Miniprotein binders against q9bqp7. Designs and how they scored, part 4

Target 1, 240 residues: q9bqp7
Amino acid sequence: VPQNWFPIFNPERSDKPNASDPSVPLKIPLQRNVIPSVTRVLQQTMTKQQVFLLERWKQRMILELGEDGFKEYTSNVFLQGKRFHEALESILSPQETLKERDENLLKSGYIESVQHILKDVSGVRALESAVQHETLNYIGLLDCVAEYQGKLCVIDWKTSEKPKPFIQSTFDNPLQVVAYMGAMNHDTNYSFQVQCGLIVVAYKDGSPAHPHFMDAELCSQYWTKWLLRLEEYTEKKKNQ

## First folded at step 5 (miniprotein)

Design v2
Fold by ESMFold2, fold request of step 21:
Structure v2 (fold): chain B 240 residues (1-240), chain A 89 residues (1-89)
Amino acid sequence: as target 1 above (240 residues)
Amino acid sequence: SREELLERIKELIKKGDKLLALYLLFDYILKYPDNPEALIEVAELLLEMGRPEYARLVLEWAKDEAKKTGDPELIEKVERLEREIEERS
């Protein structure tokens, strides 16, 4: 159990935005500073088993593709993920819905994969927006805050070449979502809060993406795990 | 068996097939994660292969498992190998 528990939700805030009809999503700029990011915390607190599962996979890929082939593969995966997030930000921006977009950015299996999800997304309140938990001292860059099937969610978009039909197969993604949620709910740049999460796993071949909805109770369970990872990170940095 | 897999890996190392050996070493430690002797054997082979960065990670794992056994010889062996890696820097 965490030694310094802190609530994920802020009772001083409503789960409704202060504006009834938001027209421009928030995009708080990320400031690089000395406090750790969510992804840094998670990367540096992986278990040894998680580390070697990843290393075994890397080595298998090198056996199949060669070392240069694997380097090219990883570069392409990174570029595809970057383009996917750029495309989603463009698609979900209300101003850019009526504006010319780079059509090559919109042509991908990953974008096709999420189309059935996007039809249920509305009321976009934030896109690619920085969050900071001022008390717990961590920062992040969340992908999206919007309603999904009528529930205001922190939404995280992921690319995958392998199906992930269950939330437990998404590794640390739920921790990432709740860390962003907790930070947003206690960040003075935001006037509202969010109690639900959504992880959307998109597939390169265009197969229907898997949504993983997280209600408030599930978010609270993962929040406890996030707090433990943050404590572990802090202890490691004391010893460096 | 564990011994059969380890002998195959040693043969691959002698043959110079280091990529396949490395994959099989990682597969081996994932099959025997609770066995500090197995983890130590892998760390030693990783050092022989010139991969101290991986050996260090495996030894951290081995130390945790060795502490669970209460066997001071295993703990000392892990710590000796860790010092050996730091000396090779």
Scores: ipSAE 0.677, ipTM 0.910, lowest interface PAE 0.7, mean pLDDT 85

Design v6
Fold by OpenDDE base, look of step 5:
Structure v6 (fold): chain B 240 residues (1-240), chain A 89 residues (1-89)
Amino acid sequence: as target 1 above (240 residues)
Amino acid sequence: SREELLERIKELIKKGDKLLALYLLFDYILKYPDNPEALIEVAELLLEMGRPEYARLVLEWAKELAKKTGDPELIEKVERLEREIEERS
């Protein structure tokens, strides 16, 4: 049980969307603060097993590609991920704000992969927007807040070369999503609350993406795990 | 066997196949995560390979396991290796 328990949901916020659907999705810039990001907290609190799983993978890739080949691969993966997020932001943004749609950004296997998910996405409220949890002292940049199949979700878009049909295969991504939810639900820059999460795993070959929907109950379960990771991070920083 | 795999890794280190040896060491750790003795042996090899950063991480893991078992000999061995790493750093 976390020592510093804090709720994921804000009882002071009504679940009712205030009728002013902002015509434009929120895009709050991430401020460079001494406050740790969700990603940093998760990276610094990985189990030793998780660390060695990652290191084994890296060493395998270096054996297969060489050091320079692995650097190039990593750079390409990063670039592909960035382009995918930029393309999604362009797709999910209102048409009036879309300057020059680089049509080339839309021609990817990842975009093809998520088409069936995008059909169920509506009511976009935030895109690439910063969240801050003032009490728990962490920040993050969320990909998207929108309705998925009529349920308001924090949506996190992931790229993968390997099938991830189960949420368990997404490692710490569920923790990231609930961390963003909890921060947003208590961030004064947001007037609404989210109760659901969605992880979408897009595939390079254009095969149908896997949606991993997280209901309020599952979000609450992962929130407890997130709080434990945050406490561990805080403790490690005090001992440094 | 665990012993055969470790011996193979040692042979690779001697031959200079450091990349393959490092991969197999990580694989070894993941195959025997609950064996503090095995982790200590891996830490020693990582030190010999000039990888103290991984040796420290493995030793921390071994120490956690040793504390759970209450084996004072294993704890002492880990602490000794930790001191050796600090002296070489």
Scores: ipSAE 0.708, ipTM 0.913, lowest interface PAE 0.6, mean pLDDT 91
Fold by ESMFold2, look of step 5:
Structure v6 (fold): chain B 240 residues (1-240), chain A 89 residues (1-89)
Amino acid sequence: as target 1 above (240 residues)
Amino acid sequence: SREELLERIKELIKKGDKLLALYLLFDYILKYPDNPEALIEVAELLLEMGRPEYARLVLEWAKELAKKTGDPELIEKVERLEREIEERS
């Protein structure tokens, strides 16, 4: 139960984008400022169990690969994720032609993995766009706002090496989505709001991606958990 | 047993196999997460290995459990080790 509760939805906003020309999705630039990002808040409020799970995994990888091998592995995972997001932005952007696209970006297993999901995605309203919650004072960079099977969603794209264990918490992925949603719904750069979320997990081998749809009720439940993490972050900063 | 696993970890530290010892210490913590005395033992070993930042994290966990137990000797031991870490830094 957060001490400073705030609603995720904005009753002063329509849940339907204006009937304007949807030819160009919003891309609000991220500005350097002193307020915390969603990812910073989540990283700094991990439980002790989560920290030690991550450290155990890290030490096992170092034992198997060596220090340099582990650094190379993590760099390659980061690069794959970056290329995946670049490819998705290109695919979903109406401004680009096929000749302007890097064909090597489009030849990844992750892109193949999401093809069946992309067929259900339409009405793209924002891509790689900054959000700020002006009352709660946090910022983020959301991946995509679009309709999924007719529901306007904040969509978050994740990569996974399908057969291997992944220490990333399921709870933190939904928290990231609802934090972006709440920020967008109270950001003056946006004239509409969203009530649903979607997490899409893509696989390196091209296996069909797993969608996790979040309706408004589920988003509200995770929003409460996000507010608790934000409060915990704020208390830590007061004590430093 | 818990004692046998801890003795194996101590042997690895003596042999200078710090990476394997560190992995097994984290594994030990996760196997006995509800035992404040076990966590205190790990924190002492982490200090011996020159890893005070990990020792601090383990002691924070041990402190939470010791307060629930209400054992004043455990609470004092955790707080003494926390002061030792702060004074060395």
Scores: ipSAE 0.578, ipTM 0.863, lowest interface PAE 1.1, mean pLDDT 84
Fold by ESMFold2, fold request of step 13:
Structure v6 (fold): chain B 240 residues (1-240), chain A 89 residues (1-89)
Amino acid sequence: as target 1 above (240 residues)
Amino acid sequence: SREELLERIKELIKKGDKLLALYLLFDYILKYPDNPEALIEVAELLLEMGRPEYARLVLEWAKELAKKTGDPELIEKVERLEREIEERS
């Protein structure tokens, strides 16, 4: 039970954008500041078991590829993820010109993987947009806010070389989604709120991506866990 | 068994196979994550291997477990080893 509970939803906000709002997606720039990011909080509050699972995996990869081979592998994985997000922003943006769309970005197995999901996505309201929770003092950069099968969601796109058919297999991704949601719902840059989440895990080989839908009740459950991680983070920094 | 895996790791360290030893040390603590004495043994081996950064993390874990047991000998052993790491920088 978090000691400093705060609501994820804002009762003063509509879950529907104002009818006079333009349909152009919001893209609030991320600004340098001293408050922690969502990903920083989650990284700094991993359990020791999680840390050593990652270190064991790292050592196995180094045994297989060598130190330089592992460095190259991780750089390529990072670039693939970056390209995937760039391609999705391009696909979902109504303001794109043909010149801005790099054809190589669209020729990814990850993009093939999500095609069946994209058919159900509409009403894009935000893309690659910064969020800040002033009261709880954290920031983030959400991937997308759009309707999925008629439900307005904070959507997080992930790449994976391994299947993740269950939400529990997505580790901290649900915490990331609700942290962005809570920040957006209390950020003065946004006039609306979102109560649902979606995690989409795309695969390099182009096999069908797994969607993980989070309704408001499930988001509230993960919000409690996020608040505990945030409390743990602040206590650690208080002692440093 | 736990003892057989630990002996294999010690043999690899003596032979200089430090990368494989390190992998197996992490595998060992993940197989026995609720055993503070096992974690302390790993921390000692990591110090022998010149990896105080990992030893520090393992000791943090061991300290949490030792506090749950309330065993003052385990807590003192962890704290002594933490002091040794601080002296080595």
Scores: ipSAE 0.668, ipTM 0.902, lowest interface PAE 0.8, mean pLDDT 85
Fold by ESMFold2, fold request of step 13:
Structure v6 (fold): chain B 240 residues (1-240), chain A 89 residues (1-89)
Amino acid sequence: as target 1 above (240 residues)
Amino acid sequence: SREELLERIKELIKKGDKLLALYLLFDYILKYPDNPEALIEVAELLLEMGRPEYARLVLEWAKELAKKTGDPELIEKVERLEREIEERS
C-alpha cells in the first residue's frame, strides 16, 4: 500500500467534453525539466524478473539473427513504431488532405491491424499531448484521448510483431495509461477529465489488434500500483 | 531436471558457446526465481564467463531471497561472491 495515496480522479471536474471546438484536438507541448517521465519511472522500477525476461528475449534474438541482424531488427522496430504513431496522429487529426507522397505513412500492417478499432473511435480530444501531475511531480506524453465505443478514454497504441504476455511492455502498459490519466485529471491545461483507459496492441502482419479496455474501477486498481512504483522511484533517487 | 540443465550450461561454457550458455542461464533463473541457491549458482557461472555486470544483478536478487530465509550460510555465499566480483573488477 502506498504511504501517500492520492486520488486518480478530480472531483471538481466533469468527464464530459466542454462545448468548445472538439474538431481541434489538444496537443500540449512537452517541456523538458528535472521532473521524471512516466516511462523513466517505470523503467527504473522494473522487477528483477522483468529485467531478465527482457535479457532472455534479447539473447534469443541474437542467437537467431546475429549481433548485426539484431541491431538492424531493433532499428526497424523503432522506426515502424514511430511511423505507426505518426500515421495514427494523421488519421485522427482533422486534416482533410494528405499528399500522395505521404500515403506511404498510412501503408503498414500495423495500420491495417487497428482498422476495426478505429471505426469505434470518435470525439478526439487530444493527440500526442503532454501531461503533468504537479502535486505528484511527474510528466508524460499521451498518445490519444478519444471516445471508444462511447467511453472517453486515454488510449495508448502499442506495436507488436508477436504476442508477448508478461513482457515489459504488457506488464507496465496499464500503469502507463493510469499515470497519464491521473496527470491529465490534475493538469491545468485540461478542462475535462477521463475515467477509462484503452490499450491497443497492433500487429505487424495486419491481423486484428487487441483492445484492452480499462473501466474506472480497473483504472483505480492500477493507479494504486502506479503510486507504489512512483514511491519506489522517489526512494531510489533519495538513496543514490 | 535442474541439475541436468546446469550440466548442459557448464558444458557449453567449456566449449566456448557463450551466447547459448547466456540464454540458457537467463532461462534457468526465470524458472527458479525464488530459489536463492539456484541464483547463486548462476552468479558463479556468470562470473566465470566474465560477465560480472549480470552476476551483480543476480546476486542482488539472491541476497534479498537469502535475507528472507535467514540462512546465514546462504548470506555468506552471497557476500563472498560480492567480494570476488570487486576483486575481478
Scores: ipSAE 0.522, ipTM 0.863, lowest interface PAE 1.3, mean pLDDT 84
Fold by ESMFold2, fold request of step 13:
Structure v6 (fold): chain B 240 residues (1-240), chain A 89 residues (1-89)
Amino acid sequence: as target 1 above (240 residues)
Amino acid sequence: SREELLERIKELIKKGDKLLALYLLFDYILKYPDNPEALIEVAELLLEMGRPEYARLVLEWAKELAKKTGDPELIEKVERLEREIEERS
């Protein structure tokens, strides 16, 4: 149980957008400052077991590909992930012209993988948009806020070369989603709130992506875990 | 099986097969994540391999586990190795 509990939802806000919702999704710019990002908090509070899982994986890859092969592999994975997110922002933006789309971005296995999910996505409210929790002092950049099968969600897009059919296989991704949700629900740049989350794991070979839906109760459970990670981060900062 | 795996890793270190030894050392500590003695053994081997950066991380983990057991001998052994790493750096 965290010592400094704070609610994930804001009772002063409706989950129903007001009548003056914009015709284009919100894109609040991220500003560099001294408060930590969600991803930095999670990275700095990994368990030792998680650290060595990653190190073992790196050594296996180096054994298989060689040092230079591994560097090329990781560079390509990073580029593919970046292009995937750019393509999704382009696809989900209602005002984009065909001139602004790189047709090469749309011919990705990852994009093929998510097509069945995208058919259920509507009412896009925010894309690649910054969030800040002023009270808890953290910042993030969420991927998407949209309706999925009629439920307004913070949606996080992930790429993977291995199947992840269960939410437990997504490691810290649920914490990332609820951290963004909690920040957005208390950020003055947003007039509405979101109570559900969705993690979408896309696959390089085009296999159907796995959606991991998080209702409000599940989000509240992960929020407690996020608060513990944030407390741990704060304690580490005090000792450095 | 734990002892057999550890002996295989020691043989690889003697032969100078550093990449495979390092992979197997990480695999070893992940197979025995609740055993502070196993982590201490790995830290010692990492020092022998000239990898003090990994030895420090493994000892941090061993210290966390040793504190949970309340065994002062384990805690002292970890702290002695931490001082040794600092001295060699």
Scores: ipSAE 0.642, ipTM 0.898, lowest interface PAE 0.8, mean pLDDT 85

Design v6
Fold by OpenDDE base, fold request of step 13:
Structure v6 (fold): chain B 240 residues (1-240), chain A 89 residues (1-89)
Amino acid sequence: as target 1 above (240 residues)
Amino acid sequence: SREELLERIKELIKKGDKLLALYLLFDYILKYPDNPEALIEVAELLLEMGRPEYARLVLEWAKELAKKTGDPELIEKVERLEREIEERS
């Protein structure tokens, strides 16, 4: 049990979208302060097993591609991910805010992969928006808050070259999603709360993306795990 | 076998095939995560390979396991190796 328990859901907020919510998705800029990001917390609190799983994978890739080839691969993966997020932001943004759609950004296997998911996405409330949990002292940048199949979700878009049909295959992504949910639900910049999460794994080859829906119960379970990771991070930081 | 794998890794280290040796060491760690003695042996090899950052991490893991098992000899061995790493760094 976390020592510093904090609820994921805010009892003072309605789960119903306020009719007064702006029609334009929120895009709060991330202020890089001394406050750790969700990503940083997760990275620094990986188990030794997780670290060595990653290192084994890296070493395998280096053996297959060489050191320079692996650097190029990682750079390309990063770039593809970035372009995918930019394309999604463009697609999900209101038409009036659509800068010149780089048509080239839309011609990706990843975009093709998520088309069936995008059909079920509506009511976009936030895009690439910063969240801060003031009490728990962490920040994050969420990809999207929207309705998926009529349920308001924090949506996290992921790219993969390998099938991830199970949520367990997404590693710490569920923790990231609930961390964003918990922060958003207690961030004063947001008038609403979210009770569901969605991880979408998009594939480079255009094969149908895997949606991993997280209901309120599953979110609560991962939230407990997130709090433990945050406590571990805080303890490690005090000992440094 | 565990012993055969370790011997293979040692041979690769001697031959200078550091990349393959390192991969196999990580694979070894993941195959035998609950064996503090095996982790200590891996840490020693990582030190010999000039990878103290991984050796430290493995030793921390071994120490955590040794504490859980209540084996004071393993704890002492880990702590000795940790001191040796600090002296070489």
Scores: ipSAE 0.737, ipTM 0.923, lowest interface PAE 0.5, mean pLDDT 91
Fold by OpenDDE base, look of step 11:
Structure v6 (fold): chain B 240 residues (1-240), chain A 89 residues (1-89)
Amino acid sequence: as target 1 above (240 residues)
Amino acid sequence: SREELLERIKELIKKGDKLLALYLLFDYILKYPDNPEALIEVAELLLEMGRPEYARLVLEWAKELAKKTGDPELIEKVERLEREIEERS
């Protein structure tokens, strides 16, 4: 049980967005502060086994590609991910704010992969927007807040070269999603709250993306795990 | 066997195949995560390879396991290696 329990949902916020659908999605800039990001917390609280799994993978890739080849591979993966997020932001943004759609950004296997998910996405409330949990002292940049199949979700878009048909195969992504949910639900910059999460795993080959929907119950379960990771992080920082 | 794999890794280190040796060491750690003796041996090799950052991480793991087993000899060995790392850094 977390020592510093805090609710994921804000009882003071109504589930019904009181405000008229903002015509424009929120895009709050991330302020670089001494406050740890969700990503940093998760990375620094990985188990030793998880660390060595990643290191073994890295070393295998270096053996296969060489050091320079691995650097190039990593750079390409990063670039592809960035372009995918930029393309999604462009797609999900209102038409009036659409800068000249770089048609080249839309021509990706990842974009093709998520088309069937995008059909079920509506009511975009935020895109690439910063969230801050003032009480728990963490920040994050969420990809999207929108309705998926009529349910308001924090949506996290992931790229993968390998199938991830199960939410368990998404590693700490569920923790990231609920961390963003909890922060948003208590961030004064947001007038609404979310009760659901969605992880979308897009594939490079254009095969149908896997949606991993997280209901309020599942979110609550992962929230407890997130709080434990945050506590672990805080303890490690006190001892450094 | 565990011992045969470790000897193979040692041979690779001697031959200068550091990349393959490091991969096999990580694989070895993951094969025997609950064996503090195995982890200590890996930590020693990582130190010899000039990789104290990984040696520290492995030793922390070994220490956690040793404390669970209550083996004072293993704890002492870990602590000795930790001191050696500090003296070489």
Scores: ipSAE 0.701, ipTM 0.911, lowest interface PAE 0.6, mean pLDDT 91
Fold by OpenDDE base, fold request of step 13:
Structure v6 (fold): chain B 240 residues (1-240), chain A 89 residues (1-89)
Amino acid sequence: as target 1 above (240 residues)
Amino acid sequence: SREELLERIKELIKKGDKLLALYLLFDYILKYPDNPEALIEVAELLLEMGRPEYARLVLEWAKELAKKTGDPELIEKVERLEREIEERS
C-alpha cells in the first residue's frame, strides 16, 4: 500500500466535457524543472530483473549488429518513433492549426497501422501537452487526450517491431498512462478529467495496430502501482 | 547445469570473448535470480571483466536476497565485495 495515497480521479471535476471546452486541443509546453518526469521515475525504479532483461537484449543486439550497428539501429528506432508522433500530431490537429502537413511523414507503415484506430478517435482535447501533479511532484508530456469509441482517454502511441497483443507486453506503458491521467486530473491547466486510458501499439509493417483499452478500474489498479514506483523514486533520491 | 554454464563463461572470459561472456552472464543472472550465491559468483566475474557498474547491481540483488534468507555469511560476502568495488573505484 502506498504511504502517500492520492486519488487518480478528481471528484471536483466533471466527467462531462464542459460546453466551454476549447475546440482547439491544448498544447501546454513542458517546462524544464527539478521535478522528475514520469519517464524518469519509471526508468529509475525498474527492477533489477527488468534492467538485466534489457541489458541481455542489448548485448544480444550488439552481438548481432555490432556496436556501431546497434547505435545506428537505436537511432533509427528513435527517429521513426519521433516522426510517427509528429505525423499523429499533424493528423489529429484541427485544420486551422495544421502546419503544412509534410506528406512524407504520413507515408509510413506505422501510420497505416493505426488507421483503423484513428477512425474511432474524435474530440481531441490535448496533443503533446505537459501535465504536472503538484502534490505528488511529477511532470509528464502526454501524447493525446481524445475520445476513443466515445470514451475520453489518455492515448499513448507506441511503435513496435514485434507484436504486442497483450497489455502485459507493454511493460511500464500502463503506468505511464495512468501517471499522465492522475497528473492531468489534478493539473489546474485542465478543466476536465479522464477516467480511461488507451495504449496503441503501431507496427512498422503496417499491420493493424493493437489497442489496449484501460477502463477506470484497470487504471485505478495501475495507479496504485505507479504510486509505489513514485515512492520508491522519492526514497532513492533522499538517500542520494 | 549452472556449474557448466559458469565454467563456459569463465572460459570465454579467458579467451577474450567479452561480448558473448557478458551476454551469457546476463542470461545466467536471469536464469538464477533467486540464488544469491550464483549472483555473487556473477558479480565476481563482472569485476574481473572490469564491469563494476553491473557488479554493483548484481551485489545489491544478492544482498536483498541474502537479507531475506537471513544468511549472515552471504551478507558478509556481499559486503566484502562491495568494499572491494569501492576501493577500486
Scores: ipSAE 0.736, ipTM 0.923, lowest interface PAE 0.5, mean pLDDT 91

## First folded at step 6 (miniprotein)

Design k10
Fold by OpenDDE base, look of step 8:
Structure k10 (fold): chain B 240 residues (1-240), chain A 89 residues (1-89)
Amino acid sequence: as target 1 above (240 residues)
Amino acid sequence: SREELLERIKELIKKGDKWEALLLLYEYIEKYPDNPEALIEVAELLLEMGRPDFARYVLLLAKELAKKTGDPELIEKVERLEREIEERS
């Protein structure tokens, strides 16, 4: 049980979209402060087993590709992910910003992969927007806040070369999503709250993406796990 | 029904509509995530579709579930499919 319990949902905020919500998606810039990011917290609180598995994978890849080959591989993976997020931002942005669509960004297997998800996405409220939890003292950059099948979600877009048919296969991604939800729900820059999460795993070959929907109950369960990771991070930093 | 969905998937595979078949397989997994028999069926179809990597991930879960049930027939079926995937990879 977390020592410092904090709710994921804000009882002072309405779940109903206020009619006054701007038609333009929010894009709050990330301020680089001394405040840890969600990603940093998760990376520094990985289990010994997770670290071992990643290191073993890395060593295997280096053995197969060489050191330079592995660097190139990791660079390409990063670039593909970046381009995919840029393409999605362009697709989900209001039509007025569409004049600058690089058509080449849209010609991706990853974009093809998510088409069936995108048809169920509407009411985009935020894109690549920073969130801050002032009380719990962490920050993050969320990919998207939109309605998925009529439910307002924090949406996290992932690229994968391997199938991820189950949410459990997404490792710490559920923790990332709920961390963003909790921060957003208590960030004064946002007038609304979210109760659901969505992880979308896109595939390079254009195979249908896997949507992993997280209802309020599942989000609450992962929120408890997130709080424990955040406490562990805080304790480690005090001992440094 | 589960049987109707499975038959529809098989028909799509036979027609060569791999994209639609995969979508329905995802639906099948979502509907029956804790059913080792259903997951084995999905793995078999994925293997037939030439998706051994995907089949492997589904079988990992099926194996865990089969071990929890203690059903020796399901365990044997999983192990057989695991061998088949390794031979085709």
Scores: ipSAE 0.482, ipTM 0.795, lowest interface PAE 1.2, mean pLDDT 90

Design k11
Fold by ESMFold2-Fast, scan of step 6:
Structure k11 (fold): chain B 240 residues (1-240), chain A 89 residues (1-89)
Amino acid sequence: as target 1 above (240 residues)
Amino acid sequence: SREELLERIKELIKKGDKWEALILLYEYIEKYPDNPEALIEVAELLLEMGRPDFARYVLLLAKELAKKTGDPELIEKVERLEREIEERS
């Protein structure tokens, strides 16, 4: 059990739709400060196995592409991911007004990949929105909060070149989702509760995306693992 | 059931509904992660139908399942089929 245990769900909040919920999705800006982000905590607490696999992949890619080729490849992957997220925010936002921009964003194979998932997404409550856990002292920027097949979810959009048919294949993505969930459930900028997660892995060639749904029990299991990673990060920072 | 879902996947493939077939293949993987043989059967059907690109993708899914189950005979069968497709392309 983690020393600094805190509940993921807020018993004072409901996950049911409320008539007073805003019709426009929330977009709280991320305020950069010294508080660690979810991604920083996860990067600084990778397991020895994760570090080994990442270094092996990097060395193989550098050997194949050269250092300049590797930088170009990683920059291109980053840019494609950024454009995919921008396209999804545009598609899911009722306030999108730039039709020319929308046409260019919608031509991606990644967008084709997620069409069957988007058909089941409704009731969008937050898009590209900042969350902060004031008690546990971390911040994050979540992709989306919406109903997926009738369940309110923190939704995380991912791109991949290879199939990811198991949630374990997504590495720390479940930890990201529950970290955002726990922060949002206790963040005063939000009034609702999220109990489910969804990781959507989209493919460049337009092959159907893999949805990885996380129910409340699974979220609670990953939340405990996230608290352990956060504790490890805090201890490493003290020993610097 | 397992057999009913697999039959439905094969029917969608025969009808040319690639997208719906892939969605049900993903569902099959989640429900029956210990049965990569079913995906190998689907890949073999795709090869018989002259769809090597779709077969190659299904074999990638089968390979991920086989690796997780740790069955070396199934891993070898998948890799052999992958090599046969590459030789023809």
Scores: ipSAE 0.007, ipTM 0.432, lowest interface PAE 9.6, mean pLDDT 82

